# VHH binders against q9ulm0r997to1333: the designs that were tried, part 38

Target 1, 337 residues: q9ulm0r997to1333
Amino acid sequence: FSIPVHFTNGTYHVVGFDGSSTVDEFLQRLNQEIGMRKPSHSGFALFTDDPSGRDLEHCLQGSVKICDAISKWEQAMKELHPGKSEGGTRVVKLMYKNRLYFRSQVKGETDRERLLLASQTSREIVAGRFPINKELALEMAALMAQVEYGDLEKPALPGPGGTSPAKAQHLLQQVLDRFHPRRYRHGAPAEQLRHLADMLTTKWATLQGCSPPECIRIYLTVARKWPFFGAKLFAAQPAQLSSKENALVWIAVNEDGVSILDHNTMQVHITYPYSSVTTFGGCRDDFMLVIRSIPDKSSGKSHIEKLIFRMAAPKIAEATFIMASYMNHCTTTVNPP
Below, E stands for the ipSAE of ESMFold2; O stands for the ipSAE of OpenDDE; V2 stands for 0.75 times the mean of E and O plus 0.25 times the DockQ between their complexes.

## First folded at step 10 (VHH; framework vhh_4orz_3)

Design t3 (at its last look DockQ between E and O 0.72; V2 from the best seeds 0.00; counts 0 for: pae O 4.0 > 2)
Fold by ESMFold2, look of step 10:
Structure t3 (fold): chain B 337 residues (1-337), chain A 119 residues (1-119)
Amino acid sequence: as target 1 above (337 residues)
Amino acid sequence: EVQLVESGGGLVQAGGSLRLFCAASGFDFSRYAMAWLRQAPGKRREWVALIYIEGSTDYKDSVKDRFTISRDNAKNTVSLQMNSLKPEDTAIYFCAKGWYSTSRFFDSWGQGTQVTVSS
């Protein structure tokens, strides 16, 4: 048997397996073939898409057999479409991407890991889950353009190897669509979009001769300046009805704990280390965190806070699993000899 | 050990044709994208043609209607048919192995074969 494993930059690698292959064994072969470290070093994991077609992914545990995971996906799809609807022809999509990010990962990172991590980060920047100002956003888009297309071709010097002005402008708009935050271009008039493409051209031209690995290293150096690089962000509403858009927050889950970020600015309001999180979980669309605070100086007693947020139930499940994974990892790594 | 051996280069007049061949061994050939790269005097190595495992192809714009890449997974070979050759096509041509099935980045290549196009 063989099956494509997809990556966040829209590419894939075909991996062979048999009926007894576990996810761990499957990933060992994948990582050897594509030049990546094992998941305990890279934090990458294997996901399936949701059989319903929702924008939701399901992480596969290492002990699960690949064939069982595929069969479970196929059965779930049949149950959703018992009449053989158009959705019944879809096949499972396997995705390999970062799930847990540890700052120690940077030591020993391979070029292949850096490429895929930068690609994943680029998707977060485009989607608005990464704080980035307008000038830096263009620099980051230019880096990805250099990786994807190489040196910018000069349309103003016609001849062998040159490009037409119309084709060059189309490419610049494609680069912006792929690698530049959507929020900065919503509702922009055509003149502003052309100005943005001109500024992109200037940034991209400075990268002439820069190799893809060099561009990716620069990309990650810039991206990692954000303290929540690699965190998984979940949109949530604190327990209030009739809230304005600014009432939303981001719940950021990372190595350090659970943080609440301003939804618009992404500035941190507070970080709860895992040592202060006594209980967490969800019921329907309500996610609860129970926090044990630092003891009061006057009384010496800890304060207990209960935080409740509205989130979609599948996102609560994802957040809960990621939090548990970080807590288990931190416990095992802080037990020295 | 990955081995890539190019052949079929030579001298040809402008407008002529050549067909390059690459024999591959030491890896699971059918799992990887394959490519032809070239390096002209004084220039950096650049990709020219790329073929994915399912047979779809990409070409550098300057060669698109003149060059054809193909692969034979049964024989572990890649070929490049080059027609309507121009002096600008003069270069050492390398057969390259991709990082993975659809990668546009390459981690191994052969010694190359010289293609020289005279005026």
Scores: ipSAE 0.495, ipTM 0.819, lowest interface PAE 2.3, mean pLDDT 87
Fold by OpenDDE, look of step 10:
Structure t3 (fold): chain B 337 residues (1-337), chain A 119 residues (1-119)
Amino acid sequence: as target 1 above (337 residues)
Amino acid sequence: EVQLVESGGGLVQAGGSLRLFCAASGFDFSRYAMAWLRQAPGKRREWVALIYIEGSTDYKDSVKDRFTISRDNAKNTVSLQMNSLKPEDTAIYFCAKGWYSTSRFFDSWGQGTQVTVSS
């Protein structure tokens, strides 16, 4: 058997497997074939799309057989869409994405790894889960454009072989759609979008001759200036906020711990190192964190704080598993067997 | 070890045609995208044609409708049919292996074959 594994840049690689192949074995093969580091270094994992079509991803566990995962997905699909025999044979989509990010492993990154990280980051930027101003957003979009399309072709002099202005404009709009934050474009009049395209042209033109690896290097250098690069962000509503019923926050999960960020500015409100986290996970329909404060030097008493957040159930599960993974990693690193 | 051996280059007059061939070995050919790259004197190496594992193709705009890339998985070969050649097509042409099935990036290429188009 073989199945395409989809990457964050829209490309894929077809990987073979048999009825006994586990996710770990499958990933090992994939990594070997495409020249990626092992998951413990790269932090990349295998995901499936959601059979409901919702914008959810499911991380596959390493010990699970690929065939079983596929079968499970197919079964779920059938259950969700009873009787639509005619519906186009939607098949499970396997995705290869970064799940865990380790700063200590940056030095060993391959060009392929960098490309995929940049692409994944770009998706986060577009989705509004990365703090970026308008100017930087254009620069980042231009870099990705250079990587994906190469040098911006000068509007051909009105000769027979020149790219029509219309085609050029269309390309620019495509680039904006793919690489520019949606939040900055949402509801914008056509004139503003044209202006944005012009600005993109200017930025993109400056990258003439820049190779994809160079562009990616620049891209990641800029992106990594954000302290929560590689973190997973979860939109959450604090349950204890009596007065501001509609206040949202970001819960950022990374190798350092759990941070609460302002939803709009993504500024850090507070960070909880994993050493302070005593309990975490789903509590009824909410996400719960139990934090132990540093004992007061004077009283020796540690204060326990319980934090409750409203989150979607799948996101609660995801956050919980990611936290657990980081915690396990930290434990293993400190106490190598 | 990945080996790519190009052949078929030569001197041709403007408007003429050439067919380049590449023999690949040392990797599972059917799993990877293949490409033709070219490098003109004083210029950077650039891709001109891509073929993915499923047979879909992509071309540089300047060679579109003139060049045709094809592959034979049974023989581990890639070919590039070049028609209506122009002096601007003068370059060393390289057969290249993609990173993966639909990659636009390449990790290996041959020694190349010289294509010269005279005016």
Scores: ipSAE 0.503, ipTM 0.805, lowest interface PAE 0.9, mean pLDDT 91
ESMFold2 (binder alone), look of step 10: mean pLDDT 86; pTM 0.879
ESMFold2, look of step 11: ipSAE 0.475; ipTM 0.810
ESMFold2 (binder alone), look of step 11: mean pLDDT 87; pTM 0.883
OpenDDE, look of step 11: ipSAE 0.044; ipTM 0.516

Design t4 (at its last look DockQ between E and O 0.01; V2 from the best seeds 0.00; counts 0 for: pae O 4.4 > 2, placed apart)
Fold by ESMFold2, look of step 10:
Structure t4 (fold): chain B 337 residues (1-337), chain A 119 residues (1-119)
Amino acid sequence: as target 1 above (337 residues)
Amino acid sequence: EVQLVESGGGLVQAGGSLRLFCAASGFDFSRYAMAWLRQAPGKRREWVALIYIEGSTDYKDSVKDRFTISRDNAKNTVSLQMNSLKPEDTAIYFCAKGWYSTSRWFDSWGQGTQVTVSS
């Protein structure tokens, strides 16, 4: 048996397995075949899509058998759409992407890992989960265009092998759709979109002859300047009482802890290291985070802060799992078994 | 060890045809994208034609109406049929293995075979 494993750049690799194959064994085979390090070094994990088609991904644990995961997905799909025949059902989509990001993983990164990290970061930039100004956004899109399409081709007269102005403009709009933040183009009139394409052409032209590995290294060097590169961001609404209105925030989970970011500017309000987190969890759509501060010098008392956020329950589950994984990893690296 | 052995190159008059062959070994051939690359003197190596595991293909615009890539997963071979050859097609042609099933990037290639197109 075999199944495609999809990557964030829209490509895939077909991996073989049998009825006894665990996720760990499956990933060992995948990584050997595509030239990536094992998950403990790369932070990549295997996910399934949600049977309902919602924008949710489900991380598969290493001890689970691949066939069992597929069967569970198929059963959930069947329960959502009673009466569908087996021959007419949508099939599970397996995705391999970064789940945990560690600063130490930069040492020893393979070119394959860098490509996929850049691709995943590009999706976050497009989706608005990455702070980037308009000038830099075009530069980043141009780098990805150079990686995916190569040197910008000059228009030529119509005919065999020539590039027409209409074909060239279609490609530029495709690049913007794939690699440029949607928020900067939302509601823009056609003339502004054409102006963006012209500016993209200028940026892309400067990259003539730049190799894909070099473009990807530049991309990641720029992207990694943001302190929360690699963090997983969750939209949440705090139950705080100090504001005129209930404002949305980002809860950013990374190697260092849990941070609260302004939803619009993505500036950090506060960072809670894992050492200060006494408990966390959810009930329905309420995510709770309990923070213990360092004892006050004068009083000797530790201050306890209880933070409550509204988040969709599946996102709470994802966030708590990622937080627990980071906390467990830090324990393992400091005190290895 | 990945091994790729090209053959079928030679000297051909403009407008003529050649068929290049590649024998692959040392990896699970059916699970990787395969390609033909070429390098003319003083120029960088460039891709010419790609074939993915599902049989779909992609071509550089300058060759897409003249070249045809194909693969035989049972024999672990890739071929490139080159028609209507032009002097600008003169290059060393390399058979290349993709990074993975649908990769557009390559990590291994053979020694190459010379194709020379005279006027």
Scores: ipSAE 0.443, ipTM 0.797, lowest interface PAE 2.4, mean pLDDT 87
Fold by OpenDDE, look of step 10:
Structure t4 (fold): chain B 337 residues (1-337), chain A 119 residues (1-119)
Amino acid sequence: as target 1 above (337 residues)
Amino acid sequence: EVQLVESGGGLVQAGGSLRLFCAASGFDFSRYAMAWLRQAPGKRREWVALIYIEGSTDYKDSVKDRFTISRDNAKNTVSLQMNSLKPEDTAIYFCAKGWYSTSRWFDSWGQGTQVTVSS
C-alpha cells in the first residue's frame, strides 16, 4: 500500500506501508526518504484530518498501525455521512507537521525541516496565530512568495512577451491570500488591497535573486524572534471574566511551559513552567490548570491556583497531550536511562 | 485559602464620597492584579476598577475620574475612593483577585460591601 503524506508547503510524498506498519515505522520510512531527522529531534508528527471536515487535526500515535488509523477514519466518515454515496469518497489526508518544537534542536535542522517549519509558520501567520505587524507581514509574505514563485517578473514592457498586468495582479492577490494575514485583509476595500499588492511588489522585488534556502533562513530568523515560535496556541475563554463576556486569551504550550497570551496582541500575560503545573486537562467541558506557586520565602507556604478555561473539547485534548509530551520529554532528558 | 474582606460601604447622598477597603490574605498579594467589582440588583457583576502589579490602573468608563483604586502591598490592602457618587453606583462592591499581574480575569472575590447612594 501507499499513501500520500501532505506537507505544510503544499507538496506531498507518497509513502509505502503494509498491513503491519505502525505510525512510527511509517514515519521512520518517510523521514529517511525525505531526509528528515528523527521525530525526537524534529518534533514532527503524523496527523489526519477530521472526517467531519472541521478544522481539526488528529495526531497519530506511534504504536498505532497505519491501516487501523485509516480504517478508523473511514469508519468515522461513514458514520458522519450516512447515505451520501454520490459525494466523491473523501479520502483520509495524512499530514506531516511539526508538533513539538525544541530550541536546542535548531542546530542540525535540515533544509527540508526549515522549509516545512517556515511553511507551517506561514500558515499560522495567515490564520492570525502569530504576532506580526503589517510591515513585517508583507515582508514575510514576500519571502514566501520568493520561495514559491521565484523572482517577481517585472511588468513586461508593453512588448509581446510580457505577462499581462492582469496576470501579475492576479499573482499578487494569490500571494496575499496564501501568505498574508487574513485579519489584515478581511473587509478591506479593493483600493486598500491594491495598495497592499503594490507594497508586496516592492518588498518582493527586493528579493530578486534570493534562493529559496536563503529566503527560508531569513524567514525563520525573523519568526524565531518571537519567544513562542513553535508553540501551539489554543484559543480559550477564562471562566471568570471581568469585562467582556467574550474575552479570549491564547493558551500557548511549548517546551518551557504554559503561557497565557492576550488574544489580540499576543503579549504574554503569564507563564507557568511545567514544574509549577500540578494538574492539567479536561474538567467537565473546560480546560483546567492547577498551578502551585513558588513558596514565599517568608512564609514557606505555596499557594495553589486553579485556572479554568472554556475551550473546545478537541482542543482540550490536544493541549493536554502536547503538555504531557513536553513534560515527558523534559523528564527523559534529565534522567537519561 | 484566598480571603478578601471588604469594608467601608454604607449609605451616602448623591454627590457624596465613600472609601472602600479590602484586606487580602492567603496569597502573594504583590503578584496579582486586584480589582473592584460591583453588582447592582438585578444586574450582572461588573468590574469597576483594576490595579495591576505595576500600579497602573484601569476604570470602567462610567466611573472614570470619579473612582480611584489603590493598593498597598505592604499591608495587602486595596482601596477604592469613590467620589461624586450617583444613585447608579448603588451596588454591592466586591474586592477581587486577578489571575495574574495584568489580569482582567478574576479567580476570587469577597463577600462584598453594600454601597447605597440616595438621591
Scores: ipSAE 0.026, ipTM 0.542, lowest interface PAE 4.4, mean pLDDT 90
ESMFold2 (binder alone), look of step 10: mean pLDDT 86; pTM 0.870

Design t5 (at its last look DockQ between E and O 0.01; V2 from the best seeds 0.00; counts 0 for: loop humanness VH .154 < .165, pae E 22.0 > 2, placed apart)
Fold by ESMFold2, look of step 10:
Structure t5 (fold): chain B 337 residues (1-337), chain A 119 residues (1-119)
Amino acid sequence: as target 1 above (337 residues)
Amino acid sequence: EVQLVESGGGLVQAGGSLRLFCAASGFDFSRYAMAWLRQAPGKRREWVALIYIEGSTDYKDSVKDRFTISRDNAKNTVSLQMNSLKPEDTAIYFCAKGWYSTSRYYDSWGQGTQVTVSS
């Protein structure tokens, strides 16, 4: 058996396995072949797509057999189309990407890990889950263009020895679609999009001869200035607000705890360290955090604060699993055997 | 908005000296490597000299020991002292902002200042 494992930069690697192979064993082979550290160091994990085709991913646990995970996916696909004799022709898509980010593990990063972390961050920038101003967004897009396509080919006169202007413009628009924030181009007139492509050309041309590893190091140096680099962000609505207010927030989960960010500016409102989280979980579309407050000086009593957020149920499951994983890691790190 | 304004160009005889200045604004100057580029008529733009945020420098081989790049982070200025000028140094000279503190590649440059060296 063999199956492609996809990465956030659009590449893939085919990995061999047999009926007894666990996810852990599968990943050991993958990591050896592509030059990555073990998941306990890199924080990467293996995901399947959702059988329904929704934009959801499912993390595979290390002890699970790969064949069992594939079969479970296939059965779920068949149950979505119960009357179809040759039901799902779609096959499972495996994705390998970062799930947990640990600042202490940066020193040991391999070139492959940096490449894939940068590509994953680029997807977050495009999707609007990473704060970046218009000027810097174009610089970051140019770096990814240099990594993916190499030196910019200059437009040339029609004829031998040059790339046609039409082909160059197509590539520039492809780069913007892949690496530039959608929100800055949503509803933009064609003239503005051409202007962005011209500005991209200027930025990209300055990178002539810059190697992919150097571009990636620059990319990550800039991206890591944001304190929540590597955090997983979930859109949520505080349930305490009136129905006439649009009060969307980001719930950011990282190694330090759970933070509430302003949805528009992504500035932090508050961070709840895991030590203050008594319990957490979800019921349908309600995500709950139970926080033990710092004792009041006047009474000496600590209070339990219950925070409730409306959030899509599959995202609640993802968030709770990631939080639990960080809490387990913090316990083993603080209290070594 | 990033602004880089070059000045100090002119006409000089071979063997002479000239000092170029660049005033920078619209970004945190102390965080970026800065450079001088040049473009001779009909030729591609080429780098000439580079200065990193901590003050170390790199030069194109043909200008090594004749040109000196310096920066003043308090005034947000870069300068290029050009000595022993040769006709081959004739070009428009551009002040350029590096991408980041460790980058040797540039994302912005000014309108340039003309340097003409006559034999």
Scores: ipSAE 0.000, ipTM 0.107, lowest interface PAE 22.0, mean pLDDT 83
Fold by OpenDDE, look of step 10:
Structure t5 (fold): chain B 337 residues (1-337), chain A 119 residues (1-119)
Amino acid sequence: as target 1 above (337 residues)
Amino acid sequence: EVQLVESGGGLVQAGGSLRLFCAASGFDFSRYAMAWLRQAPGKRREWVALIYIEGSTDYKDSVKDRFTISRDNAKNTVSLQMNSLKPEDTAIYFCAKGWYSTSRYYDSWGQGTQVTVSS
């Protein structure tokens, strides 16, 4: 059997497997074929889309058989869409994405790894899960444009071989759609979008001759300035707030711990190292964190703080598993077997 | 126990300046965003300024460009420089610990310091 694995840059790789192939074996094969590092270094994992079509991804466990995962997905699809003929049903989409990010492993990154990280980051930027101002947003979009499309073609001199202005404009709009934050474009009048396109042109033109690897290098250098690069963000509502108050925060999970970020600006309200986290996970329909404070120097007593967040159930599970993975990683690194 | 002790309030004429201070203890100060709140007579407590862990700041629109919030993690202090004070700024000012982004609710605050701006 073979199945395409989709990458964050829009490309895919077809990987063979048999009825006994585990996710780990499958990933090993994939990594070998595409020249990626081991998951323990790269933090990349295999995901499936959600059968419901919701914007959910499911990380596949390493010990699970690929065939079983596919079958489970297909069964879920059948259950969700009773009566639809086999020919019109969606097929499972396997995705290869970064799940865990380790700063210490940056030095060993391959070009492909960098590309995929940049692409994944770009998606986060577009989705509004990355703090970026308008200026930087354009720069980042231009870099991705250079990677994807190469050098910006000069406006057609009135000669027979020049790209029509209309085509050029269309390309610019496509680039904005693909690589520019949606939140900055949403509801914008046509004139503003044209202006954005012009600005993009200016930025993109400066990258003339820049190779894709170089652009990616620049891209990641800029992106990594954000302390939560590689973190997974979960939208959450503190439970202490009334239901009428639309107060959202980001729960950021990374190798250092759990942080609460402002939903709009993604500025950090508070950071909890894993050493302070005593309990975490789902509590009823909410996400719960129990934090132990640093003992007071004077009293020696530690304070326990219980934080409760309203989150979607799948996100609670995801957050919990990611946290657990980081904690396990830290333990293994400190106490190698 | 979390303690927040405000100081620096007083009577000042319109157009004048005050600097408020807050001494924090009983928690890891460096891990928390800090804020100033105020409550005028007969009014609800309102958010005035916020300083994040990174040192970035946010302000109520009415105090923007007039007030400056700062922090010293080494001393566990938060300050509020208030310039161009207006009678409307008259309130009890509170130093607060918390991290509610939109609603600007905080879990702890001090006893407050009175700021009175005369016309």
Scores: ipSAE 0.585, ipTM 0.852, lowest interface PAE 0.7, mean pLDDT 91
ESMFold2 (binder alone), look of step 10: mean pLDDT 86; pTM 0.878

Design t6 (at its last look DockQ between E and O 0.70; V2 from the best seeds 0.00; counts 0 for: pae O 3.2 > 2)
Fold by ESMFold2, look of step 10:
Structure t6 (fold): chain B 337 residues (1-337), chain A 119 residues (1-119)
Amino acid sequence: as target 1 above (337 residues)
Amino acid sequence: EVQLVESGGGLVQAGGSLRLFCAASGFDFSRYAMAWLRQAPGKRREWVALIYIEGSTYYKDSVKDRFTISRDNAKNTVSLQMNSLKPEDTAIYFCAKGWYSTSRYFDSWGQGTQVTVSS
């Protein structure tokens, strides 16, 4: 048996397995073949898409057999679509991407890890889940263009070889679509898009001769200036005691704890270290987080704060699983099994 | 041990044709992207042609429509058909292994084969 494993940059690697292969064994083979460190260092994991086709990913546990995971996915797909008479049945998609980010493991990153982290971050920038100003957004897009396409090529005379002006413009718009935040181009007229493409060419031209590893190092250096680099963000609506509609927030989960970010600006409102989290969990579409504050110096008193958020149940499950994984990793990091 | 052995280079007159071959061993050939790189005298090594495991091909603009890359997964070989050769195509040509199935990044290549195009 073999199956493609997809990466966030739109590429894939085909991995072989058999009926006895566990997810851990499958990942070991994948990591060896593509030059990634083991999951305890890289924080990367294997996911499947959702059988219903909704935008939801499912992390595969290491002890599960890969064939059983595939069969479970296929059975769920068949239950949703009872027997199609012709070809056209969707097949499971395996994805490989970062799930947990550990600052202590940066020093040992491989070039492959840096590529995939940068690619994943680039998707977050495009989607608006990463704060970046207009000036930096073009710099970051140019770095990814250099990584993906190499040196900017000038149009050549008509004939075999060379790039026509129309093809060059199409490539520039493709680069913007792939690597530049959608919100900055939403509803923009054609002349504004051409202006952005011209600015992109200026930035990209300065990168001539810059190798992909060097460009990726620069990319990550810039991206890591955001304190929540590597955090997983979940859109949530705080509970309302009045009839007024609540605005969305981001719940950011990282190795340090749980933070509440302004949905629009991504500025942190408050950070709760795991030591202050008394309990957390969900019921249907309600996520609860119970916080014990630091005792006041003068009185020695602490306060209990109960936070309730509306989130889709699958996202609550993902968030609680990631939180639990970080908490468990902290208690076992000195002497791993 | 990854081994890539290029052959088929030589001296040819401008406008002529040449076919390069690469024999691959020491890795699961069918799972990796393969490419031809070249290094002209006094120049940096550059990418020329790329082929993914599913057969998709990509070419540097200066060789597009003149060069054709192909692979044979059964024989673990990659070839480069070079037509309408120009003196600027003079270089050592290297067969390269990608990082993964659809990678545009390479981590191994052979000793190379010299291609010389005279006027």
Scores: ipSAE 0.539, ipTM 0.830, lowest interface PAE 1.9, mean pLDDT 87
Fold by OpenDDE, look of step 10:
Structure t6 (fold): chain B 337 residues (1-337), chain A 119 residues (1-119)
Amino acid sequence: as target 1 above (337 residues)
Amino acid sequence: EVQLVESGGGLVQAGGSLRLFCAASGFDFSRYAMAWLRQAPGKRREWVALIYIEGSTYYKDSVKDRFTISRDNAKNTVSLQMNSLKPEDTAIYFCAKGWYSTSRYFDSWGQGTQVTVSS
């Protein structure tokens, strides 16, 4: 058997497997074939799309057989679409994405790994889960454009073979759609979008001759200036905030701990190191964190805080598993066998 | 070890045709995208044609409709049919292995074959 594995840059690699192949074995094969580091270094994992078509991804566990995962997905599809004899032409989509990010492993990154990280980051930027102003957004989009399309072609003088102005404009719009934050484009009039395209042209033109690896290098250098690069952000509503009914926050999960960020500005409100987290996970329909404060030197009493957040159930599960993974990783590194 | 050996280059007059061949070894050929790259004097190496494992092909705009890339997985070969050649096509042409099935990036290429198109 073989199945395509989709990458964050829109490309894919077909990987073979048999009925006994586990996710770990599958990943090992994939990594070998494409020259990626082992998951413990790269933090990359396999995901499936959601059978419902919702914008959800499911991380595959390492011990699970690939065939079982596929079968489970297919079964779910059947259950969601009762009576449609023609099993929808929809096939499970396997995705290879960064799940865990380790700062200590940056020095060993391959060009491919960097590319995939940059692509994944770009998706986060487009989705509004990365703090970026309009100017930087254009620069980042230009870098990705250079990587994907190469040098911006000068409007060919009206001669046989020149890209028509219309084609050029279309390309620019495509680039904006792919690499520019949606929130900055949403509801914008056509004139504003044209202006944005012009600005993109200017930025993109400055990258003439820049190789994809170099562009990616620059891209990641800029992106990594954000302290929560590689973190997973979850939109959440604090349950205790009685007075502001619509207050949202970001819960950022990374190797350092769990942070609460302002939803709009993404400024850090507070960070909880994993050492302070005593309990975490789903509590009824909510996400719960139990935090132990550092004992007061004077009283010796530690204060326990219970934080409750409203989150979607799949996101609660995801956050919980990621936190657990980081915690386990930290434990393993401290107590090397 | 990945080996890519190009052949078929030469001198041709403008408007003429050449067919380049590449013999690949040292990797599972059927699992990787293949491409032809070229490097003209004083210019950077650029991709010219790309073929994915499923047979989808992509071309640089300047060679579109003139060049045809094909692959034979049974023989581990890639070919580039070049028609209506122009002086601007003069370059060393390289056979290249993609990073993966649908990669636009390449991790290996051969020594190249010289293509010279005279006016």
Scores: ipSAE 0.079, ipTM 0.560, lowest interface PAE 3.2, mean pLDDT 90
ESMFold2 (binder alone), look of step 10: mean pLDDT 87; pTM 0.889

